# VH-VL binders against q96il0, part 400

Target 1, 167 residues: q96il0
Amino acid sequence: APERGAERRDTAPSGVSRFCPPRKSCHDWIGPPDKYSNLRPVHFYIPENESPLEQKLRKLRQETQEWNQQFWANQNLTFSKEKEEFIHSRLKTKGLGLRTESGQKATLNAEEMADFYKEFLSKNFQKHMYYNRDWYKRNFAITFFMGKVALERIWNKLKQKQKKRSN
Short names: E, the ipSAE of ESMFold2; O, the ipSAE of OpenDDE; V2, 0.75 times the mean of E and O plus 0.25 times the DockQ between their complexes.

## First folded at step 17 (VH-VL)

Design S4 (framework fv_ebrasodebart; at its last look DockQ between E and O 0.01; V2 from the best seeds 0.00; counts 0 for: pae E 13.9 > 2, placed apart)
Fold by ESMFold2, look of step 17:
Structure S4 (fold): chain C 167 residues (1-167), chain A 119 residues (1-119), chain B 108 residues (1-108)
Amino acid sequence: as target 1 above (167 residues)
Amino acid sequence: QIQLVQSGAEVKKPGASVKVSCKASGYTFTNYYISWVRQAPGQGLEWMGWISAFSGDTNYAQKLQGRVTMTTDTSTSTAYMELRSLRSDDTAVYYCARDVSYGYEFDYWGQGTLVTVSS
Amino acid sequence: QAVLTQPPSVSVSPGQTASITCSGDNLGSKYAYWYQQKPGQSPVLVMYQDTRRPSGIPERFSASNSGNTATLTISGTQAMDEADYYCQTWDDSTGYEVFGGGTKLTVL
């Protein structure tokens, strides 16, 4: 069974700077690799006084992680399923069994498998193009909000200094 | 609208088994875990286990190991919990809840299924 | 193994502030979650990830979590807030979800 809430470290989604709240230790939790996506989920730290902008950023990172996990889990399962179907179909056409005389799964050589890889890449070309576009858009949005959060923190510190001078 | 709708109340004798269903709607079923939580009359909430609706991976509470089986049917977006070798102290309302995979909250709950174990 | 301890009962006058505690070893290093259960009803999530309110939960509900203690606070308590309240977290070593024993909030 997969572990939840494993080792603690500061992490961010792919393509963005590591993010750490300025007031508290960064306690992003990194769980074990998901069995199907092979990606480690991150449990994002919530600061005590998280602003609406900081919350928006955290939710974008969480949603992007969930989207990415789902895509790769589905892709990996589809790849495995179609690979086995291809092998079984070609073995059947050759009049061969699913297992060798030694009991190992029968397989195709690299030359025979090249057709599968070409077909799989071709079939999934548009899906991967849309995935790359969406991945870029999500990571750009995350980076944009990271900049806005940094600016908000600077302005909050300046306002605190100005309040002290007025007092 | 997100909903979890459970099967109806059951009356069972000791030693029997019960299988409670939980049909999910209004969200992508495979993106979440389903947790099962029970509540004996007048008592608090007791977590029983979770199942990944995507993979079928499970984690069962230690006291229920060997007696409980949780499954899903992705084609109908339905989770099942089967409890075997029923005893009188298994009398409870059994809830399914959507368990947010990376947040750990139970954000939506079924209406509950009363299972009564009596001789 | 994680254990969450709540007081069995809390009483408050209408309009006053109710405070329900949830104690667990190093609970502040994890997230705490809170559920409201009215008689004959399913639990409802009222606070998540220590301090967050789901959509539809009144701003009267707030929460905190530090050290060994999470606290659910209801300001301006109303008769409709009378319910059982449960805290929840997880056990890092087993992956088990853990509930507190529940607190009956009475509004007198």
Scores: ipSAE 0.000, ipTM 0.505, lowest interface PAE 13.9, mean pLDDT 80
Fold by OpenDDE, look of step 17:
Structure S4 (fold): chain C 167 residues (1-167), chain A 119 residues (1-119), chain B 108 residues (1-108)
Amino acid sequence: as target 1 above (167 residues)
Amino acid sequence: QIQLVQSGAEVKKPGASVKVSCKASGYTFTNYYISWVRQAPGQGLEWMGWISAFSGDTNYAQKLQGRVTMTTDTSTSTAYMELRSLRSDDTAVYYCARDVSYGYEFDYWGQGTLVTVSS
Amino acid sequence: QAVLTQPPSVSVSPGQTASITCSGDNLGSKYAYWYQQKPGQSPVLVMYQDTRRPSGIPERFSASNSGNTATLTISGTQAMDEADYYCQTWDDSTGYEVFGGGTKLTVL
């Protein structure tokens, strides 16, 4: 049976920004904008003594970042492709070539492009609504876990101070 | 590799309940939705509902309201679909599918689970 | 509730072009998706967002959307393309996913 090579969907190669934070960094690092999503990836610092709660927060942040990167990479690709198809179809309908006499890419006027934007926004409206909803839920969850981690850290500091006073 | 592996075939009596599992692997489970689709013998595809693996939000087909419950376990990356008050017309192959977040496409499917409802 | 209508069957000779239509109210304002299902197998996504082809799907598969009709086109149809094909979209009011009735493609 020929191995059906699961050709990976053109998931925009997670251009793992070759930005390697310095090994000794104790901070989160922000990379350059991703070429597909235009979002800046964050490299999250992993503490040596990461608590289970800190680990959960870090994982949630990482997953949320991945989710955002995937969403916007796909959205940008979809937008670019549909825009190109729209331009080509309209130019063809007008009997115009894809290039002007000067060799430049033929463009549509602002009114014609407004029709594209309207159509695109209409088709993607529900998608954007669900995205926004989940964006808020994810950020709320992250903020909540940030608060928990902060409280845990305070509590641990207090316990350490008590132990030092008893010795 | 992305995979959805479903539980085995079930035979149930009318009025019983069935719970089908769908174990996901090869991707971040919480970043996607899981849809359930069924297919009666010789019939077309029927969408049952979806669940967000992140929030647990659900949307069920109106026909199945009150009888279906979808759940997820993020620790095991497993989705569950429970159908109650089974009828003969619930005899179908049940599929889980990864719903690409807000794209509405089902890009990966489970192998299907045959549920037979017989007296 | 949105309803998608497909022809129950389409027949084509090997090497010819097969066209499967899917019609629905306001389908032009939505995306259409297409699935292939072979007997005893799970559905496979063959086209998404009207015209986009997943990796691993042959280039002979294409799709278009015009008005309220989506069309799946298979150029140079092969015997292996014999399957049931389903279109799919969503309902804006409910957020429900909606499948067409399916089309059996026979390669004669």
Scores: ipSAE 0.848, ipTM 0.925, lowest interface PAE 0.6, mean pLDDT 92
ESMFold2 (binder alone), look of step 17: mean pLDDT 92; pTM 0.935

Design S5 (framework fv_ebrasodebart; at its last look DockQ between E and O 0.45; V2 from the best seeds 0.69)
Fold by OpenDDE, look of step 17:
Structure S5 (fold): chain C 167 residues (1-167), chain A 119 residues (1-119), chain B 108 residues (1-108)
Amino acid sequence: as target 1 above (167 residues)
Amino acid sequence: QIQLVQSGAEVKKPGASVKVSCKASGYTFTNYYISWVRQAPGQGLEWMGWISAFSGDTNYAQKLQGRVTMTTDTSTSTAYMELRSLRSDDTAVYYCARDVSYGEEFDYWGQGTLVTVSS
Amino acid sequence: QAVLTQPPSVSVSPGQTASITCSGDNLGSKYAYWYQQKPGQSPVLVMYQDTRRPSGIPERFSASNSGNTATLTISGTQAMDEADYYCQTWDDSTGYHVFGGGTKLTVL
């Protein structure tokens, strides 16, 4: 049986921007916008002495970033494809070619395109609602863990100061 | 490779409960939903509910409300479906499926778990 | 609750075009998805978002959505295409997934 290759979706090739931060960087790096999602990827710094809580935060941020990249890459591809199909269908219905006499791509007027946008938004409304919901939940979780990490760091600094005073 | 591996077949008596597991691999488990779908012998597909692997939010089919519980364990990337108060008409193959893009399609399916309810 | 209606069976000769319809209220305002299920196997996604084909699905599979009817089309139908086909959509009001009743495709 031919190995039905596992990539069932036209996964936008994870053009993970080959932006490699400098090896000695102690900071998060922001890459250029991804060509599919148009989102700027963040390369998260990994501290040498990363706490379990810091690691959890980093993983959550990374997973959330991947989630966002995938969502918007797919959404943009869907939008582009459906827009093209809509234009082609409408032009065909009008008896117009895909190209004008000047060789330019034939376009639809603003009113016709408004119908496309309305339909697209209608079809994707639920998806967007759930996305927004999960976006808020993820960001809330990230913020919560950021707070915990901040508290942990404060506590560790206080312990170190106490130990230095006792010696 | 993305895989969903389900627990083995179960035989239960009426009134009992069954818990089916679905272990996910090959992807970030928390970035997707898991849906459960059942199929009675010679019948069509019936959606049972979904769970968010991130938030634990659930939505159950009205017919199964009160009898079904879906859970996830993020540490093991495993989804669970418990069905209580089993009846003969609950005899079916139960599938877990990865629910992509917030409830649109099921792109990966488990191999199915046969649950037989017999007196 | 949204209901999707499919013909219970469709028969086609090898090499001919098979068409399977799925009708539902307001289906034109929603995406349709299609699954193939062979006997004793799990369902396989064959079409998504009305017209999109997953990787690994043959080009002979296509789909369209017009009005309240989604259509799965299999051109040049082969014996291996004999299966049950299910349409699926999303119910915005409930957040439920809804399957059609399924269509048995027989290749004669």
Scores: ipSAE 0.827, ipTM 0.911, lowest interface PAE 0.6, mean pLDDT 91
Fold by ESMFold2, look of step 17:
Structure S5 (fold): chain C 167 residues (1-167), chain A 119 residues (1-119), chain B 108 residues (1-108)
Amino acid sequence: as target 1 above (167 residues)
Amino acid sequence: QIQLVQSGAEVKKPGASVKVSCKASGYTFTNYYISWVRQAPGQGLEWMGWISAFSGDTNYAQKLQGRVTMTTDTSTSTAYMELRSLRSDDTAVYYCARDVSYGEEFDYWGQGTLVTVSS
Amino acid sequence: QAVLTQPPSVSVSPGQTASITCSGDNLGSKYAYWYQQKPGQSPVLVMYQDTRRPSGIPERFSASNSGNTATLTISGTQAMDEADYYCQTWDDSTGYHVFGGGTKLTVL
C-alpha cells in the first residue's frame, strides 16, 4: 500500500520541530507553519462539557485542517519535484550541467520556465478545481455550524436569565 | 492500517438491483473520495464513478448514467454502490477504492464483490 | 472516449528487464498511473504521477511518460512480478477515468 503525507518518525528530545501548547490550556492554539504544507496547525481545546453541536463543529474543523494540510503538503512536494525534473530535462537536452561553477543549482530563465508552469497547471487543473470546490463547501459548513453554536449559546443564556427572573 | 472491506458475493436475476457496501477504516473517511471500479470475468478494469465522502457529490461514467447510485454513510464510514436494471453483462467483480486525487489515483482497494447476473 | 492501448502480453526471463507500454493520444500531457493485479486479488498501485513510486513498492519498478506513451519498467524481474498490469489516466474532455486494456506479464 502507498504511503503519503507527513512521514513523522520518532524524534530525539532536543529535535522538537513542533509547537507544544500548554498542557491544560482552555483555548485553541495556533502552531508554527508545518514543514511540508506551510500551513499553521490549530491545536483544538476540548472542554469538559462540550455540547454535541460543539463537538461536531470541532471535529469538522479538525478534519478540514487535516485534509487541507495533506493536500498542500502533497502539492508542494509534487510541484518542487516536477520543477526540478523539468529543469534537469531541459538542461540535459541543451547539453548543460545541472549546477553552475559556483555549485548552485542551474536554472532556466522565466521564458523557458513558462512551458513548465503551463504544463503543471494543465496537468493539475481538475485536481485544483475539485479542491477549490471542496474547500468552499467545507468553509460554508464550518460557518453554518459556527452560527448554530452561537445560537445555542444565546439560547442557553436566555434560559439562565429566565431562571433568575423567576427566583 | 488503511482498509476497505466490501460486502459478500451476490447472485441476481436480470432486471434486479444490487447494492454493494464498502466499509473504510484507518483514515478520516470524509477527507477522501471513493471510486468504484468493476471487472468482468477475464476482462480489464472499468471505472464506474466516484463519490465525495464529505459532500455526497458524484461523478458517474457515461454508460452507467441513470442506472447507478453512489451514497455514503459517514456515521459508519461506509460507501455504497447500487446498480439497477441488471443485465448479464453486469456480471463482474466490483471494487471500491480510496480516491486520493479526485479520480486520478486509487491507493487502497477493497477485496472485491462478485455480482453474478443470471437467468 | 479516450483509449489507452497496452500490448496484451509481455514475456521476460527472470532477472531481465520488462517494459510495458501504454499508448494514448497526448498521454504525456497528463499523469499516468500503474496498477498490478495478481490472479484473484485486488489491484495494487505501483506507480503514480508518471514516475513516482509508492512506499513499499520495490525500487526495480520505474516508469516514464512522454509524448503518446507511458512505460512501466521492471528491472531484475522476479517470479512474484508475474501479474496483469494496467495503466490509467483521464479523458481531457469529460474528466472520466480510463484504464488500459491490461498487459499480462509472464516470467519464464
Scores: ipSAE 0.716, ipTM 0.865, lowest interface PAE 0.9, mean pLDDT 86
ESMFold2 (binder alone), look of step 17: mean pLDDT 92; pTM 0.942

Design S6 (framework fv_ebrasodebart; at its last look DockQ between E and O 0.37; V2 from the best seeds 0.64)
Fold by OpenDDE, look of step 17:
Structure S6 (fold): chain C 167 residues (1-167), chain A 119 residues (1-119), chain B 108 residues (1-108)
Amino acid sequence: as target 1 above (167 residues)
Amino acid sequence: QIQLVQSGAEVKKPGASVKVSCKASGYTFTNYYISWVRQAPGQGLEWMGWISAFSGDTNYAQKLQGRVTMTTDTSTSTAYMELRSLRSDDTAVYYCARDVSYSEEFDYWGQGTLVTVSS
Amino acid sequence: QAVLTQPPSVSVSPGQTASITCSGDNLGSKYAYWYQQKPGQSPVLVMYQDTRRPSGIPERFSASNSGNTATLTISGTQAMDEADYYCQTWDDSTGYEVFGGGTKLTVL
């Protein structure tokens, strides 16, 4: 049976910006905007003595970033494709070519494009509603874990100070 | 490679409960939803509900309200579907599917789990 | 609840074009998705968001949406394309996923 190579969906190649932060960096790095999502990727710093809670926070941030990158990359591709199809369809209906006499790409007027935007927004309304909901939930979770990590760090500093006073 | 692997076939009596598992691999489990779809013998596809692997939020088909419970275990990347008060008309192949976050498509499917309800 | 209506069966000769329709109220304001299911197998996504084709799906598969009708088109239909085809969308009021009744495609 020929191995049906699971051809990867054209997941926009995660153009992981080849921006490798300097190996000695103790900070998070922000890369250039991704060509598909237009979102700036963050390279999260991994502390040498990362606590389980810090690790959980980092993973949650990474997963959320991946989730956002995938969503917007797909949304932008969908938007671009549907916009092009809409323009082509409307021009064809008008008996117009894809190019003007001057060789420029034929465009639709603002009113016609308003119809496209309305239709696009209608079709994607539910998607955007669920995205927004989950965006808030993810950010709330991240903020909550940030608070926990902050408290853990304070507690660890206090324990270290007590140990130094006892010696 | 992305895979959804379901638990094996089940035979149950009327009034019993069944719990089907779906183990996901090859992707970030919490970034997607899991939908459950069933198919009675010789019938079409019937959507049962979805669960968010991140939040645990669920949406169940009205027909199954009160009888179905969907859960996830993020530590094992496993989704579960429990159906209670089984009837003969619940005899079906049950599928889990990855629901692409907000795209409403089911891009990967489990192999299916046959649940037979027989007296 | 949204209802999707498909023809129960479509027959086509090898090499001919098969068309499977899916009609539903307000389907023009939503995306349609298409699944292929062969006997004893799980469904496979063949088209998504009206006109988009997943990787690994042959180019002979295409889809369109006009008004309240989505159409799956298979050009140059092959014997291997014999299967059940299901359209799918969602219900905006409930967030439920909705499948069509399915269409059996026979290649004669």
Scores: ipSAE 0.849, ipTM 0.926, lowest interface PAE 0.6, mean pLDDT 91
Fold by ESMFold2, look of step 17:
Order: sequence, then structure tokens, then C-alpha cells
Structure S6 (fold): chain C 167 residues (1-167), chain A 119 residues (1-119), chain B 108 residues (1-108)
Amino acid sequence: as target 1 above (167 residues)
Amino acid sequence: QIQLVQSGAEVKKPGASVKVSCKASGYTFTNYYISWVRQAPGQGLEWMGWISAFSGDTNYAQKLQGRVTMTTDTSTSTAYMELRSLRSDDTAVYYCARDVSYSEEFDYWGQGTLVTVSS
Amino acid sequence: QAVLTQPPSVSVSPGQTASITCSGDNLGSKYAYWYQQKPGQSPVLVMYQDTRRPSGIPERFSASNSGNTATLTISGTQAMDEADYYCQTWDDSTGYEVFGGGTKLTVL
């Protein structure tokens, strides 16, 4: 029987343990794609006199973090399920069990696992196209609002200088 | 509770336009797409297009290119679909659905809006 | 231009296993999705990404996708499962979403 526990979980399960492990664990499983933002949980601080523009930037960053975490949660689950199904199918074709003689999960060699990697990336190509396009648009928007906040802060500092000079 | 609530039924004449609304609640609206799907009486489902609630990017079915416009209003978490130059074969129930672009399913659907096109 | 073909109808006795097929060129190289629609109601997602079941969908629903054919399987079929079922995937060249023509499941 395949590892059935993952088949019963939805894309964002609630419960005692996190479905999307700490970033360190995700890097070990899925080598870092250079084109994706680093996944780090950020607790966003709300400054005492946050301007409407600063609020907009903060919310955009919060939404983007949530969106990226949802993408990783789905990718990790899909990757894990399909990897185990692929291994099970290939072991069954060889007439082998799911466990080694030592009781550990049986696996395939690196050449065989490369076949899985190629198939997985091909099947998930459209999903990654959407992710990449949306990631670049979100990154551009965040950078744009960061610039606007920086300009707002410069103008406020200049206004304070004019107020001091006038008083 | 995730909900998509659509505007009420419409009766239109050929050549007119219709604009159906879809108000979303219970989730971060800008993190999902909205797909529009229609179903003529007694017929199957026909995909019309999707819109990204974040960017406003759209992808329209070839058959409808030039006649359909999809928009969103993020301040009210509402998606809109406008179909112009209506003809009798546009009579259908129009659904909005939350489109989970990174896993590609339509996981929540609106109640549907009947649009009847007749003289 | 992807086309998904489903049988127009499938009949099963209560308690038996129903199988609904969805055929398309190279469908196994893409994900397949399944929706249930009861009369007068909106569609409801019952399977996604080939084999995954949303929370709230009974375990008697399962699915597979290989080669040119995806299959929705309902074990222990109940009268409440009587509905129209649609498969869905996408067209690789256009990115358009594509639905099958639908299958009416009758539980006698």
C-alpha cells in the first residue's frame, strides 16, 4: 500500500504540526530555485505613526508572504506525494517491496530519480509559469511602494527643516 | 467561511451588454484568480476566462475574445464580468469560481447568475 | 486545442462501484480535476491534481490519471451521488481551461 497519509490532507491543513516545514527543511528537499523569493516567516511591525502609504506597503508585503507560503505548501505536498507514488510504481515494476531488508523505506538510484524530477517539472510547468509571472509583478510592486515610502520620508524631513527654520 | 455571492438574474435584448458581479469573502482576495464559467440550458460547462485579482491580468477564451471584459475591485473584493453584443446563444447561467492558480482547481463557486437574451 | 471526452451517462446500483472516464490526448502529462453538479446547483470540486481529495469529500471518491485517460471512481455509490460529473484540464498551447462534456451518473 502506498503512504496514504498525504493523500488525505488538503492544500492547507490545520492541526498540531505544520505542513510546510521550516525553510531549512524545504531547501534540503527542493534545491533553491534562483527565481523564487526566499521563504522566511516575517512578523510585520506596525510603527506608531504609520502613514497610509506605509500601510499599503505593509499589507502588500503581508499578502505576498501569504501567497508565497501557500505556493510552497502546495508544491511540497504535491512533490512529496508524486515522488512517493513514482518510487512505489517503479519498485512494484521491479517486484520489490516498499521497505528494505533493514526496514527503511526503499528508494531508487540517482539516475532513476532524475526521471521523476524531469517528469515532475514538465507536468508542473504551467503552474510555475503563473508563479514566476506573479512573483515578478509582486516584487516590482513592492519595490515601487518602497520607493514611494522613501520619497515620502524625505519630503517629511524637508518639511520639518522648513518648520524649524520658520520658527 | 469562503463565499462567492453573485448578482441577480438579468433579462437582456440582443445587442445589449450585461455585467455580472461576484463578491468574495472569507479569504485574501488578491491572492487568487477568478474564473468565469457559463452553462447554457441543458448543456455542459464552458470556461470563459480568468482574471488575477492582484494584477488584473486576464486570459479570455478565444470564442469570446473582443466581447468580454473581466475586472476586479480589490477595495470591495468583487469581480465583474461584462459580456457585450449579446445574442440568443449567450443565454446561460454564469458562474464565478475561485481559481487557485498554483494548483489550478476551481475550489469555490458562486451560486450562478441566469442571463436570458431574447427579444 | 485540447478536447476532453466523457461518456454521456453511467448507471450503477446502490453500493456498487461507479467509474467515469475522461479521455484526452496526453491527459496524463497534465493534471485532471473533477466536479460534481446536482440539478439546480453549482458545481462542487470533488477531486483535484489527479488523485487529491478536498476536505469534506467522502473517501469513497477517488481518481487516477494515466496515459490518455483520467478516471473518477466512486465506491459504495449512494443515491446522493446521482449527479452530473465534469472533468477539467488545460490546453497546453493556449492555457485555456477545458471541461469535458459531462457524465450523468444514475443510481438505480
Scores: ipSAE 0.612, ipTM 0.824, lowest interface PAE 1.4, mean pLDDT 84
ESMFold2 (binder alone), look of step 17: mean pLDDT 93; pTM 0.951

Design S7 (framework fv_ebrasodebart; at its last fold request DockQ between E and O 0.47; V2 from the best seeds 0.72)
Fold by OpenDDE, fold request of step 21:
Structure S7 (fold): chain C 167 residues (1-167), chain A 119 residues (1-119), chain B 108 residues (1-108)
Amino acid sequence: as target 1 above (167 residues)
Amino acid sequence: QIQLVQSGAEVKKPGASVKVSCKASGYTFSNYYISWVRQAPGQGLEWMGWISAFSGDTNYAQKLQGRVTMTTDTSTSTAYMELRSLRSDDTAVYYCARDVSYGEEFDYWGQGTLVTVSS
Amino acid sequence: QAVLTQPPSVSVSPGQTASITCSGDKLGSKYAYWYQQKPGQSPVLVMYQDTRRPSGIPERFSASNSGNTATLTISGTQAMDEADYYCQTWDDSTGYEVFGGGTKLTVL
């Protein structure tokens, strides 16, 4: 059976921002906007003594970031492609070329483009609803784990103070 | 490489239950949905439902309401579909599929699991 | 519930253009997806979001969606394109996924 080469879907390459935070930094860093999603990636700091709870929080944040990057990269690509197809289709219907006599890219008027936006929003409405729902759930989960980590850190500091008083 | 590997073929009696597994690999499991689709012998594709691997939210086809349960285990990156009160007309190949766009796009499919319901 | 109607079969000669239609109420207001299924194999996504082609799918595959009809077009049809083709969309009221009945493409 010929190995059907898993040709990589033109998933927007996860533009791993070439931004490398300073090695000695103990903080999260924000990279430049991704080329496809236009979202700024966060480079998460990993403590040397990361607790299991801190690790779980970090993983959840990383996965959520990946999820957001992928969603918006795909939406932006879809929007760009459909917009181009719409313009080409309308120009063709009008008997107009893709370029004006001056060699500029032919454009549609604001009214025609309004039809495109309405159609695009209609087609993507359900997807956006589900995205928004999941966005809230993810952020709630992150916030919840942030609270747990904060409590754990407080507890650990109290234990250390008690041990120092007993010695 | 992204893969969905399903459990093996099952033979069940009418009234029994079947649980099919779908192990995902090669991607962040919690960032996608899993849809289940079945195909009776010589018939078309029938959507059964989807589950969010993150939240566990589900949407089941009306015909299967009360009989189907979808679950996920994020620790093992595995989705499960349980179908109860099996009938002869439930004889089909059952597919899991990765859903990229909240139930819209099935970009990767499992190899299928044949479930035979016979007296 | 939304219903998608496909012709049960389409026949085409090698090198000719095959067209498979999928009809549904207001289908053009939603996205259409297309799957290829060969005998004994799992379905494969061949077109998504009306006109988008996944990587690894030949350029001879194209699709459109307008009004009540989505169309899958295979230009320069080859023997390897013989398969069942399914269109898919969703129902706006329930959020259920809906498949067409499938079309058997025969390359004669």
Scores: ipSAE 0.863, ipTM 0.936, lowest interface PAE 0.5, mean pLDDT 92
Fold by ESMFold2, fold request of step 21:
Structure S7 (fold): chain C 167 residues (1-167), chain A 119 residues (1-119), chain B 108 residues (1-108)
Amino acid sequence: as target 1 above (167 residues)
Amino acid sequence: QIQLVQSGAEVKKPGASVKVSCKASGYTFSNYYISWVRQAPGQGLEWMGWISAFSGDTNYAQKLQGRVTMTTDTSTSTAYMELRSLRSDDTAVYYCARDVSYGEEFDYWGQGTLVTVSS
Amino acid sequence: QAVLTQPPSVSVSPGQTASITCSGDKLGSKYAYWYQQKPGQSPVLVMYQDTRRPSGIPERFSASNSGNTATLTISGTQAMDEADYYCQTWDDSTGYEVFGGGTKLTVL
């Protein structure tokens, strides 16, 4: 998996050479969905002149991504295992095999599967409630620090502009 | 490896307070809750409460409301449990545990801290 | 408030199968967890989410949870399995964690 933000550059036409100092990438990179969580990871850009506030924001975002990835990886695994157990238990109660005559995995109809989905949601209700609560708290904190970083960057641009005028 | 290391044993008089520490290592501390569980001599496990290492939110067992305070210090990856107005029946081994399922699952436990409350 | 009831003790001979029950109202509608505590040691998680075994726990350990009863089963019981065993779940109304009273497994 790539560790840096993506950079897009046009290839110079044949016979024409274009030289410019490279622009610093200021963008994070979004990767493909993770196999277990089914979430797209963000690969965070670390600027050369990262302020303490910017570092705190990046760390908060990195930790929140790790938290979210781990939660859904675990929930997806739990869901998958309990779904299979539910199907096998219901097939056994009906006196049916785990495979159809064609050799494919036997399953239950949509109405029967609705019982599983309702049971799973009920069993995991409290966990999902605390997850949602923590998700909102994390996103509020991230948004708050994004605002602080934005103000810090505006202030630094004004100071830099003032310094150039005074030189 | 994930590890929870607790502070040493304490002897207290009734009416005093005790503060037990729990230093975590081997995982992202802010992404998990810490639960505190105590065990009186010869008795079973009794849940005391949990704290979110991210938000500082707590949930205390009803019988301990008003006497217990749980805190964390994310810079040192350390959780604290303070129990005030100690009684002789607070004599117990106090455990911290990493809480994975938002108050449902305790996958790693500290070594325990014996707190003895005696005249 | 949820209450989990366990037998105070269970005795088995080496090599036999031990079965420790944990009873609670509608326990099968929640996840049950099991902890082993040897004398002088901290509890160790031995089963989670009803039937799942953490890495490092012998395959001899299994568990189930249905109706009002969760059961921890140790097949081929060994002397080293002698310990106190606690079941645990939560109380939906309060959000409090609830432990059973514990079961002392004796291997004779």
Scores: ipSAE 0.743, ipTM 0.883, lowest interface PAE 0.7, mean pLDDT 86
ESMFold2, look of step 17: ipSAE 0.703; ipTM 0.866
ESMFold2 (binder alone), look of step 17: mean pLDDT 92; pTM 0.940
OpenDDE, look of step 17: ipSAE 0.848; ipTM 0.925
ESMFold2, fold request of step 18: ipSAE 0.730, 0.739, 0.687; ipTM 0.876, 0.880, 0.844
ESMFold2 (binder alone), fold request of step 18: mean pLDDT 92, 92, 92; pTM 0.937, 0.936, 0.941
OpenDDE, fold request of step 18: ipSAE 0.857, 0.854, 0.855; ipTM 0.932, 0.931, 0.930
ESMFold2, fold request of step 21: ipSAE 0.728, 0.729; ipTM 0.877, 0.875
ESMFold2 (binder alone), fold request of step 21: mean pLDDT 92, 92, 92; pTM 0.940, 0.940, 0.939
OpenDDE, fold request of step 21: ipSAE 0.862, 0.860; ipTM 0.935, 0.934

